# Designs tried in a protein design chat: VH-VL binders against q6p0a1. Part 11

Target 1, 160 residues: q6p0a1
Amino acid sequence: TQPHAGQPMDSTSVGGGLQEPEAPEVMFELLWAGLELDVMGQLHIQDEELASTHPGRRLRLLLQHHVPSDLEGTEQWLQQLQDLRKGPPLSTWDFEHLLLTGLSCVYRLHAASEAEERGRWAQVFALLAQETLWDLCKGFCPQDRPPSLGSWASILDPFP

## First folded at step 6 (VH-VL; framework fv_masavibart)

Design b60
Fold by ESMFold2-Fast, scan of step 6:
Structure b60 (fold): chain C 160 residues (1-160), chain A 121 residues (1-121), chain B 110 residues (1-110)
Amino acid sequence: as target 1 above (160 residues)
Amino acid sequence: QVQLVESGGGVVQPGRSLRLSCAASGFTFSKYAMYWVRQAPGKGLEWVAVIWYDGSNKYYADSVKGRFTISRDNSKNTLYLQMNSLRTEDTAVYYCARHGYTWDSYLFDYWGQGTLVTVSS
Amino acid sequence: QSALTQPASVSGSPGQSITISCTGTSSDVGGRKYVSWYQQHPGKAPKLMIYEVSNRPSGVSNRFSGSKSGNTASLTISGLQSEDEADYYCSSYAGSNTYVFGGGTKLTVL
């Protein structure tokens, strides 16, 4: 009934010989439990200890200087990204930026209590998702669309 | 120069309502989260409420939750605190304060002069 | 509601150094960098003196410094002057957009 020191998370394979947490474990904790929106609508790392790790410091710089905190800034950045593209796929840096911006939108969606505000952030998230999908299909996404409002079927099938 | 000017304080009976205003000038009001902080006579500071820069999110101290409502009008550079069901314990100087916009800061960088609310039977 | 713990009073003579402590928990002072200090003269609004544990705003004397060890933050005032006589409050972000203040410390310059 008495537990021993060194509980379950460190006992996978022979990697447990090192006393420090592995970088992927720290990154997962940062992304899953370490983030929150500040009062300016910007994502930040809640815990100073996690923020002081090497991956934490890098993530803080990206969130604070490169991820927009408001709707207008997010829409402007997305438009600039679309205008600057020379073809898919995006660079690693731009793709990371895109993913973090999408994550920011998800947090803003979760935080919004008013239906109108939730709708606005949902629209931006949808546009980011479409940009991600376009990048993943490497420029071979269908460009045609049937003349109807609210249809998304055309993006998956070149011949509706 | 940053300036915050509170108004609307006064003497009210328990159970009544009062609305406070804070007029902001000297900065881009719509870019900053705002706070209400109170101080009972001879006592310390107590955080009351915060409102995000765009008015989308609001948070309250447990002592005022359900009775007080924070709001803002960014077109008029004005912050409000609607105080309902007032209690004698709500007697305090109410300060309007601006959120410090430094990197991830959670602080009160500029304060108004305060407005006195007296709830007496 | 969790308040931060400060001594009720502290005193010193002109030219001396004093330290005011502010003790919280791991969810506010200990686990975060969001400790700030405010100076309040009688009948006046509070003024920000220190933010993020140890940073000074423009216009605040370098005689004021801040530090943190574990769950306790400290404000140190060196070269005490008569105008330093005031109440000093610590504050910390406590998570979930909530904030706490210390009970305040009355500094008397003898």
Scores: ipSAE 0.005, ipTM 0.560, lowest interface PAE 11.8, mean pLDDT 79

Design b61
Fold by ESMFold2-Fast, scan of step 6:
Structure b61 (fold): chain C 160 residues (1-160), chain A 121 residues (1-121), chain B 110 residues (1-110)
Amino acid sequence: as target 1 above (160 residues)
Amino acid sequence: QVQLVESGGGVVQPGRSLRLSCAASGFTFSSYAMYWVRQAPGKGLEWVAVIWYDGSNKYYADSVKGRFTISRDNSKNTLYLQMNSLRTEDTAVYYCARHGYTYDSYLFDYWGQGTLVTVSS
Amino acid sequence: QSALTQPASVSGSPGQSITISCTGTSSDVGGRKYVSWYQQHPGKAPKLMIYEVSNRPSGVSNRFSGSKSGNTASLTISGLQSEDEADYYCSSYAGSNTYVFGGGTKLTVL
């Protein structure tokens, strides 16, 4: 029989309230506590005490099941995100998802061992960042789309 | 029904090279990170290397870094360990092992039977 | 990183309970739930007995249990049987894709 790892019992359903008031606090703790890519290419919270809190368990499930770990899934999410730009600014849940997906993409970009793969992650990140700028400008700027980030090469070529 | 079968072990002289293979069956190989773990005769277990599910990243124990290369062919459900510049202290049974149950589990849930590598002159 | 510390040997009589300790640091055993235990009979591959400190895979006897206090994890075997005679290894993820094993404990059933 194939082994089965248990998930935290009260965190098996993510769909109940991703827009909960705890989201901003969880995002702050996430950025502060530090993240790590696991061997499956997924982000996880390094601090087990933080991860075992109710918001931490919720975020872990979000990272595991909703934030893409591979290039194809990230490109699919980008396409879905582009459909949302025709409406109002992103919901809190969608913006959280966008932020975490972009962060995952940055980690994957730095972990990529081959130039071709690195280039593809850079391109997807640039497009996600562009959609983020577009969404932010809807809330703070005239309705015109912000200037494009340009070529993916322009973002990474000056850096090691 | 998970099965891992190592092969390629044998007797080699110091300074030579050897390539180990691990044939996987009974699960979706491309969805799991894989490990090599070794055990010298009469000694304990020592982690050697890990490769991510898609082959995009690899990590090694300091004792083998620069000499060993882990790789995989997901189309053939096969894991490899290329061992260069072999030393007598590399003599061990080499096991391949599968990464645990979830993305957050850092464990060796299934092991092969191992293949013996003897480095002697 | 530091290897995990286990006693070299432990012994017990049939029907008794024994406990094997595994001591690490806050970066491995103390800070995480990634402690796992493996049983190895002579000439055989290791077998996963406990994962995430205290969880047991399907097919592993409920006589085997795991716990953790601070930087020390423990494997307890109750109702000791002759087939339990084996080497036992603890392991933990130590961060940055680094993995550590304990030195192993030889269990003798008297």
Scores: ipSAE 0.006, ipTM 0.553, lowest interface PAE 11.5, mean pLDDT 78

Design b62
Fold by ESMFold2-Fast, scan of step 6:
Structure b62 (fold): chain C 160 residues (1-160), chain A 121 residues (1-121), chain B 110 residues (1-110)
Amino acid sequence: as target 1 above (160 residues)
Amino acid sequence: QVQLVESGGGVVQPGRSLRLSCAASGFTFSKYAMYWVRQAPGKGLEWVAVIWYDGSNKYYADSVKGRFTISRDNSKNTLYLQMNSLRTEDTAVYYCARHGYTSEGYLFDYWGQGTLVTVSS
Amino acid sequence: QSALTQPASVSGSPGQSITISCTGTSSDVGGRKYVSWYQQHPGKAPKLMIYEVSNRPSGVSNRFSGSKSGNTASLTISGLQSEDEADYYCSSYAGSNTYVFGGGTKLTVL
């Protein structure tokens, strides 16, 4: 009945429930070893030896299939997260996606050649960072939900 | 109108070198990644190399790694391919092509007319 | 050297529809949305017909459509016309800033 019913859990199920638990520390080590933005705007692991490891293959699949490569896709994913999120904490799956999507935004900011495009990547990154901070706070700081993408857009563009 | 014009092709002996140029006009050259693609006579297309908009990143097909060098001069709107240690199997028409953005095209969105390179003894 | 598999030839009559397949692996066609199709007339440069599996550039007839299922992408040309007679190539981004092309398919309009 579920969309994934009858599919293998071990090859394409990043963060799957029946396999060994995923850890952010593994991802951080791979990120430190050198990611690159490809010509299509997707993050990838340039070091083929590192990419061929078990954690490297997992990260490659996550980046390729689950992290948006363009501005529109990133904005849409953030909007969906904000619309469906009921509060902290995020699931491990959503937290990992949020973290990697934010990293992708940083690389895209570096690659952007026009001020307007750079500004939009910076805005989306700021909102992703606020979502991350809200999750990390977990009720130990003043309660403050991050602003929605629509709210920021209406404030920052007075000339529609 | 986007135009790409290749030049520098000719007949050359195996082991020698040749430099191809591609003159771009009708768009802001410095904002686009560029490609070289070749086609042997009567055969299909083969990707050769890509260079980022600012020249910072370059990637090559395995068949040409270590022998060919892609470069660009954004002040002259010109793309280059330096071909060293040429082999008979490098005989082909060489096209330059532009990388299109997602909203306008994603891979090889505009192509030049090509320049023929013949490697023979 | 083509990494993607296409039929060598396909034929149809004016007004008919034909489909050209392009088969790769999960690392190119199957795993990515960056599949494009090119039309090449004899002695001419290739022209982009389809990008991102199914999108048409401005100026390309809606008779041309693209799709993908698993590791196989398809180009369909409906309402065949004599000017459609050409070689057709698929290509796919293969990751790590590398690209692959199909071997090409010669379309003959009978």
Scores: ipSAE 0.012, ipTM 0.613, lowest interface PAE 8.3, mean pLDDT 81

Design b63
Fold by ESMFold2-Fast, scan of step 6:
Structure b63 (fold): chain C 160 residues (1-160), chain A 121 residues (1-121), chain B 110 residues (1-110)
Amino acid sequence: as target 1 above (160 residues)
Amino acid sequence: QVQLVESGGGVVQPGRSLRLSCAASGFTFSKYAMYWVRQAPGKGLEWVAVIWYDGSNKYYADSVKGRFTISRDNSKNTLYLQMNSLRTEDTAVYYCARHGYTSGDYLFDYWGQGTLVTVSS
Amino acid sequence: QSALTQPASVSGSPGQSITISCTGTSSDVGGRKYVSWYQQHPGKAPKLMIYEVSNRPSGVSNRFSGSKSGNTASLTISGLQSEDEADYYCSSYAGSNTYVFGGGTKLTVL
């Protein structure tokens, strides 16, 4: 594997040259390359060659071990984030986690066939999206703090 | 040891319904995704449906989508296949199979003995 | 028909090696490591022989081996024995929580 085969030797060049992209840029390309849900509800990279690259291995580890694969785990993670969060900004780790968990919710929402199940995933996604938007303001916006999962659950089901 | 036992097969007329069951033992049923796979007489294997470990998601082969419903009862360690609007081409031995845990999670690691469904007029 | 292409039959004599091919596309066999092989004796349920292209589950003879090149996976049986006479099926994950099987190959031990 030679990512820069044929590139000029000058490490500082207009248009990129021999510079490697930053990890977030590589992560975006991997996400664009296509993800899918397995039968356990975990996201994974479809292409085994891409999954075996260094950034692919990192993303695979995050998706398998740090992003919840089921609704209960996702709700628990969101509740813990909300309970411990004191305001924006989130750490880089927590923000990345939040984005990947939201992405997982979108895939689960698209895959769900039952209206009630789709509703529950949409609810959790909406709350994750609000947590993300609050972080993007970084304390300089008129937006109120996002509602808690516990409060939302009580409105929809008084006996959760 | 892992055991899967199918039941509910029989002879039915086209347009009728039938429900298959698969009783699981020897493992923690609620932690495994499950499959239905069929085999028409003298023909090859055809994947029919999959259900995730918690019952939250279900996927079907195009040939059965809209007619068959896969479900499970984790408290009873039982997998089901509800077959509606049966057609003569649905005649087959129906196997239940367990999803194996590997690095890729894409195999049928244990199979039941199968149950025969015959759809004829 | 079947999504994966296998020869309808293959034959060999005791002690020989035979190979069964399974050809798909880049979206299943070629692009993934999730090829498995199943043995089915007449009137019996299928049995897993190989998973993830080349791995054997416990209890499967080391005479059975798997490999893959491009869009074609292969099952090789060495030291052929009469008990190996059976139908053999390949399968692969095809994306979006769907699975495909080959048409099956009847192995005859002469």
Scores: ipSAE 0.006, ipTM 0.551, lowest interface PAE 11.2, mean pLDDT 80

Design b64
Fold by ESMFold2-Fast, scan of step 6:
Structure b64 (fold): chain C 160 residues (1-160), chain A 121 residues (1-121), chain B 110 residues (1-110)
Amino acid sequence: as target 1 above (160 residues)
Amino acid sequence: QVQLVESGGGVVQPGRSLRLSCAASGFTFSKYAMYWVRQAPGKGLEWVAVIWYDGSNKYYADSVKGRFTISRDNSKNTLYLQMNSLRTEDTAVYYCARHGYTDSEYLFDYWGQGTLVTVSS
Amino acid sequence: QSALTQPASVSGSPGQSITISCTGTSSDVGGRKYVSWYQQHPGKAPKLMIYEVSNRPSGVSNRFSGSKSGNTASLTISGLQSEDEADYYCSSYAGSNTYVFGGGTKLTVL
């Protein structure tokens, strides 16, 4: 149901959870107030009741198995994502994955204690946000130039 | 086999410092978060501190916050606890413990034998 | 620190079943899946017996089982044996990177 129409209805349980209309209020609660970083750097659902809902279980699987928990893994996935940009538009599942990886970066940026580490997470997040905006414009902004977020890296670091 | 061996315990006066070490072997140390847990003589278990797998984040029990510092050297497979401004109530056997398996389940799956710290005036 | 409430002692005879309770709040027991149980023999380090409320690690006897109802987790030991005599501690993740233990329960096998 995201701008990348033509890739909806994927057969994966992992990809289907976020966009399903069955429990939108539960998804809102999960994404805004229900997540925390665990000691392995992975986003985790704080509340077992929320995690046991259908959207919670699917989000848990995606976070555990598909969203990188460390900086190196996130940078590698960003490189792969940038390579995909040279081809067809992202699938709905890939776009969902992109959004969750960006959210993970925000949490890791906030948790990082060293200035250099914060800077690296801020840079990766800025690039992921740029890819997100670029992909949205492929479907809805045909006359607009792709947005640039290069300066966001410096802005995000002091005010995560 | 998984082994955790603590050292550095001893008798110390209140207000002084001790540094504990925990030597890990039998697993890839850099992939696991690590804990310090203590047990006062004849009392129960008390969590002291946790350090994330990469050393990027550290958290402490309120009773030790600002006095104790947890750290690790992944190249040496060693966990540390720097204990400053020691108090008599810090007297305990100190265990290092490994974070559990299966997706960050917040458990202590392997424990060392412990090292005794006695703080007495 | 005993944020989780356990009975101080419990006793049973060989072959019987006993249950040890561990009571907390919704933030550490009721709404969480992170309850674990540890066995400690005198002079020894604790050993993990149960994790995530009801799961057993490899090497732990199936006589040990865990459950949870509301804000109370329970450890049940069936077919009680003399080697089960030990202190038992529950533990949970209380949120905000905080970990808590119960006060411990001394199991005596008569």
Scores: ipSAE 0.006, ipTM 0.588, lowest interface PAE 9.7, mean pLDDT 79

Design b65
Fold by ESMFold2-Fast, scan of step 6:
Structure b65 (fold): chain C 160 residues (1-160), chain A 122 residues (1-122), chain B 110 residues (1-110)
Amino acid sequence: as target 1 above (160 residues)
Amino acid sequence: QVQLVESGGGVVQPGRSLRLSCAASGFTFSKYAMYWVRQAPGKGLEWVAVIWYDGSNKYYADSVKGRFTISRDNSKNTLYLQMNSLRTEDTAVYYCARHGYTSSDSYLFDYWGQGTLVTVSS
Amino acid sequence: QSALTQPASVSGSPGQSITISCTGTSSDVGGRKYVSWYQQHPGKAPKLMIYEVSNRPSGVSNRFSGSKSGNTASLTISGLQSEDEADYYCSSYAGSNTYVFGGGTKLTVL
């Protein structure tokens, strides 16, 4: 049951009545084995049977309607995310959106044939990773500063 | 309104090179993935290559890998196919085709050009 | 070279229905919603007739319909007309951004 590429997923087991904590493992198996970028730069689930399961259907809606397929859309969403950050903590939905957009960036980095384009996707991914770290450390980090290596080092200094 | 016009075909000897062009008009070229599809005389259709809408990725049929290169210039609304090390079995009408989509995982050729004939013979 | 299997020819009389099959594997036709069909008249470019197994583009007659069962997709033409005489090709996504066509079927209207 170890994750690996190329193994067919049982749509019944993927879409079955498995609850937390198994549901996240099933979803990651699907994401790792079943996702591909289409020619429009959008992540999709290759197997329609897997896409028709409950977790696959939910993921498909997220990928089709909420995860940007191009660099401009990703940068625009990053701007919206930065605006959301100044308010209350990200909702579970927004955080999932953030993670999936980051995953899309990783796929786009892998697919990029031009060094300049690869650099732009890497930069956007780095900013999304920063936002993810910011959200994850809101309970531990000062709210007035986004997370960075320097900020973490100053907070965790054992020798005040 | 959507129009694709291929050019660059002709007669060429085995081992030589040829470059095909496809001029697109009537739609926002930079938003669509593009294909090359060929058809040998009296034979069926064979997919040759695809290029993503932004040119960031390219895929080829096994029969042409390492010999053909697909490219595009979105500023000129033009698709290209550079054909190197041509063989007699590459003789075909070459069609430019647009990727149509009705959902994010649709895979169809919604508009086709008239084709340009490439004849590889001694 | 085509990866999908179609009959070389089919024939019918005006007003009848004919069906053309297209057989592949689980990685293409069997993957659902990947199949499209094209009509080609002699000397002309192919024209999209059916996409995503069963959907028709605007302007395509409702006499044309598509279906799929397992690894076999089918194109059905009802109320056959002389204008339908053409070559018909199926196509499918085959994974990893690759594509395959069927060998083509010549439809003769008697």
Scores: ipSAE 0.000, ipTM 0.544, lowest interface PAE 12.9, mean pLDDT 78

Design b66
Fold by ESMFold2-Fast, scan of step 6:
Structure b66 (fold): chain C 160 residues (1-160), chain A 122 residues (1-122), chain B 110 residues (1-110)
Amino acid sequence: as target 1 above (160 residues)
Amino acid sequence: QVQLVESGGGVVQPGRSLRLSCAASGFTFSKYAMYWVRQAPGKGLEWVAVIWYDGSNKYYADSVKGRFTISRDNSKNTLYLQMNSLRTEDTAVYYCARHGYSGYDSYLFDYWGQGTLVTVSS
Amino acid sequence: QSALTQPASVSGSPGQSITISCTGTSSDVGGRKYVSWYQQHPGKAPKLMIYEVSNRPSGVSNRFSGSKSGNTASLTISGLQSEDEADYYCSSYAGSNTYVFGGGTKLTVL
């Protein structure tokens, strides 16, 4: 036997029934440390236990089927969102989609190896963040409507 | 039929550079992430690098980080590995391999080339 | 990157069943379902035999099966044949777009 003076390893079997955690706690764990980019540029849930919860399964479906995996797809989605948007508030679905696309941009910005690619992800992220802020302000932010992707490109072309 | 053919291997002195190529055919190259994996003579497999399907992201094994650069040309269906500051421990057969199987969460090497030998000798 | 632990060699006679183990950590084998197995004949490129722990690609014999318990994945070959004599490697996704291989197991068919 050994003296007990430190934190023990957590290898003791619980033996009880497993219940699904409350959704807010699971979502926090998923967003805090549960996501990573795969080799195709798609966000996925790295922890299979978390992915198997009801919130995890819903998030997995959104990430795999609705969040773009590449820069061009993200730019197209943002442009479509801006073209079709009638104003705040966004539907719950569109807002969730917007947040997850923004999160994907943050991961891609962090992972980007080329300076030009990093700059393009940063630009798209900034535009997505402005769309998010505009929705939260219900159209009453200091900048009433965020610039579209095409608007930013046309403004910044003479001033690189 | 999926086919991967490596080329560019040879004998080089330590500190020199070498560029490997992998010609892909039989599939839509631009839709697949690609890998380089090496095998030293008489030793096991070691992952070297991965490049995403669109070329936007690249990851490297710690042993080659800062010295090797993976790239691709989707218009030519070709994968590259630029190897700088070569060391004797880089001596190996270099394989290109395709990221395979269904879904973005599949992390495997589904098809492999026949390999190209790189010998770094002093 | 941490390497996965495999036995250096395993032997069997024709018709027998053998098992090759692959032990990692909770960050690779234990925490994920992304274990794959590769067969390599002398002088040849590796060939995918098993993916995502237990799935077989088209064209791979049903004599090959995979499983996982905790941090250890296993490749089982039933009805052993002379053609199975090869080196076998396990691999796992280790997170953050990194990959690890086992040291390899030489299978000898007696």
Scores: ipSAE 0.006, ipTM 0.609, lowest interface PAE 10.1, mean pLDDT 82

Design b67
Fold by ESMFold2-Fast, scan of step 6:
Structure b67 (fold): chain C 160 residues (1-160), chain A 122 residues (1-122), chain B 110 residues (1-110)
Amino acid sequence: as target 1 above (160 residues)
Amino acid sequence: QVQLVESGGGVVQPGRSLRLSCAASGFTFSKYAMYWVRQAPGKGLEWVAVIWYDGSNKYYADSVKGRFTISRDNSKNTLYLQMNSLRTEDTAVYYCARHGYTSDYSYLFDYWGQGTLVTVSS
Amino acid sequence: QSALTQPASVSGSPGQSITISCTGTSSDVGGRKYVSWYQQHPGKAPKLMIYEVSNRPSGVSNRFSGSKSGNTASLTISGLQSEDEADYYCSSYAGSNTYVFGGGTKLTVL
């Protein structure tokens, strides 16, 4: 199989052999229990027992190997997603990746101490949010894109 | 081989400032978060500060917040600790330490420098 | 004082085993895998002995092992040797980029 040539670690151990759906409550608990940024800028599940569950392992794989830890990587992935917008709806994998990357941007925005860096993360988050809304609303939402990235940066900046 | 060499320690009066340096070699400095950890004479280890690999985020122990500033220069492979408003209780050996990596979540000090002594005395 | 509780001292004879405890809360020890252990000889820098509760870095003797039960992590040294005489510190990540150390345990090899 060729998918692994482009995505060596995407779902071989996590996706293969899954037979039961995960309870929505478990996924909510994983998100609610809290994620934290490590010193390399990657999101981690704070609770080790939750991270060891079936859905926790899947989320951990996505966060560690597929969510970019720096601004440059996030911008590169955003460019790839903009190409996918013109095709069929995003796969479940791509949508989860988009959602988690956006969440990572929010955590980086709140952790940043410099106004310029906060602005850059806010801008990238605004663009990722736009892609998320586009995918959710394909064919049923307004065609117009958000009018100003400056407006988004102001809304997302936690410091004045 | 990984080496961390601290410098800048000395005797200083309360209320004064001092800047410590840590010269790193033997690894790609820009890929690692770095720590400062101190140890008062005859006492235990106390974490002081951490700086992320790219210098974007910095966190401090409550005892030094507002007085100490951690920084780095990745082009020079050097870590710094600017210490302002020094107090007698800041007297300690200051260690530079590297963030260790594992395949899972990492929060460890894998390599340490030899330390530099800071004595705050009138 | 330190956030993690260790006994001030422990002693053993050559060839025997000793265990050093490190007690915290669910937020830093019980619900976490981030416990590490450091050995410090007088006048020297600390050396990493155990990371993520039970893993050894390259070059550390297999006589050193780590474990965890509830909110207590433990460092066990088997086949005790004179060069093991040192101070031992546990450390953990308490969340929000906050790091804590135990008060340290002085190991005496009788």
Scores: ipSAE 0.006, ipTM 0.580, lowest interface PAE 10.6, mean pLDDT 78

Design b69
Fold by ESMFold2-Fast, scan of step 6:
Structure b69 (fold): chain C 160 residues (1-160), chain A 121 residues (1-121), chain B 110 residues (1-110)
Amino acid sequence: as target 1 above (160 residues)
Amino acid sequence: QVQLVESGGGVVQPGRSLRLSCAASGFTFSKYAMYWVRQAPGKGLEWVAVIWYDGSNKYYADSVKGRFTISRDNSKNTLYLQMNSLRTEDTAVYYCARHGYTSDSYLFDYWGQGTLVTVSS
Amino acid sequence: QSALTQPASVSGSPGQSITISCTGTSSDVGGRKYVSWYQQHPGKAPKLMIYEVSNRPSGVSNRFSGSKSGNTASLTISGLQSEDEADYYCSSYTSSNTYVFGGGTKLTVL
């Protein structure tokens, strides 16, 4: 009688857990709870066992070589992305890159000590969020169009 | 050079149907949402319908809902407007227009020359 | 009536500045940056002059400018020239995924 007879069985019906290293659950854990900024300001995976899984190794490579590590690099990549909005929808790779760059901005925003620096990271994150919503809407956002750049910066400011 | 050419206009009696076409050239048609906008003689502009780039979503003005159907054929670079149960109030020049894509904007960046639809008995 | 309110006519002399207003509600003009302006000469198709309230497309003279205050958008034409004589329409996207136009303003250059 390992679970009590009256115990809810939702966890088994959900099928959750980190049973398979390549399962989506591993990637979710890595993105939600397994990342931190290192002393060089780069995102890295905290748990070496998770980092050694196939999704962990792939994420490590993307973070090290493709996600910008500083504000200016992030702004430059965003500008390149905006130039692509005149063309086809983002590839799966570019969309994944966009999401991870946005996640990096969130971590950098929380690590910043100065209000001005935090404001700049919040602004870049707002622009990346706008690009994400733009791609999802295909130029038409059903009812809630993203706020202007100024509105996004003010909304995401940690000290509004 | 972006070019939009409407055709299919003419004189038709109330209650009948008519199909308009818009031939697009000079751009990748399948990447743009498209519009129909009309203008009654001596009156202002009235938006009629929009269709997304892949045909997956469509919206209509209340005045034409249930009577008009917008469609497209991306293989032929052609936009269509099927007009059923026509009324005298539908008499107008019908313009084909392209959705602007140069910014996060909902605008009519290029227009055709229009085709006249006259609904009279 | 049109969903957006514009004056029926406006006039000015060459070199003068004029302003055309476009009044809506908080669900179109007031709450969003979807306002665009179109110029139409008699017998011709409309031409985009201003988008997102104040932006100019390539090839549109810097004499044309747009602004917005509350529920009213404005198109201003400075240094009026005879070729500016036309009908001007404002337009806005709405929360229902529809579009509305103003009734149009006839600009006469004296």
Scores: ipSAE 0.000, ipTM 0.473, lowest interface PAE 14.6, mean pLDDT 76

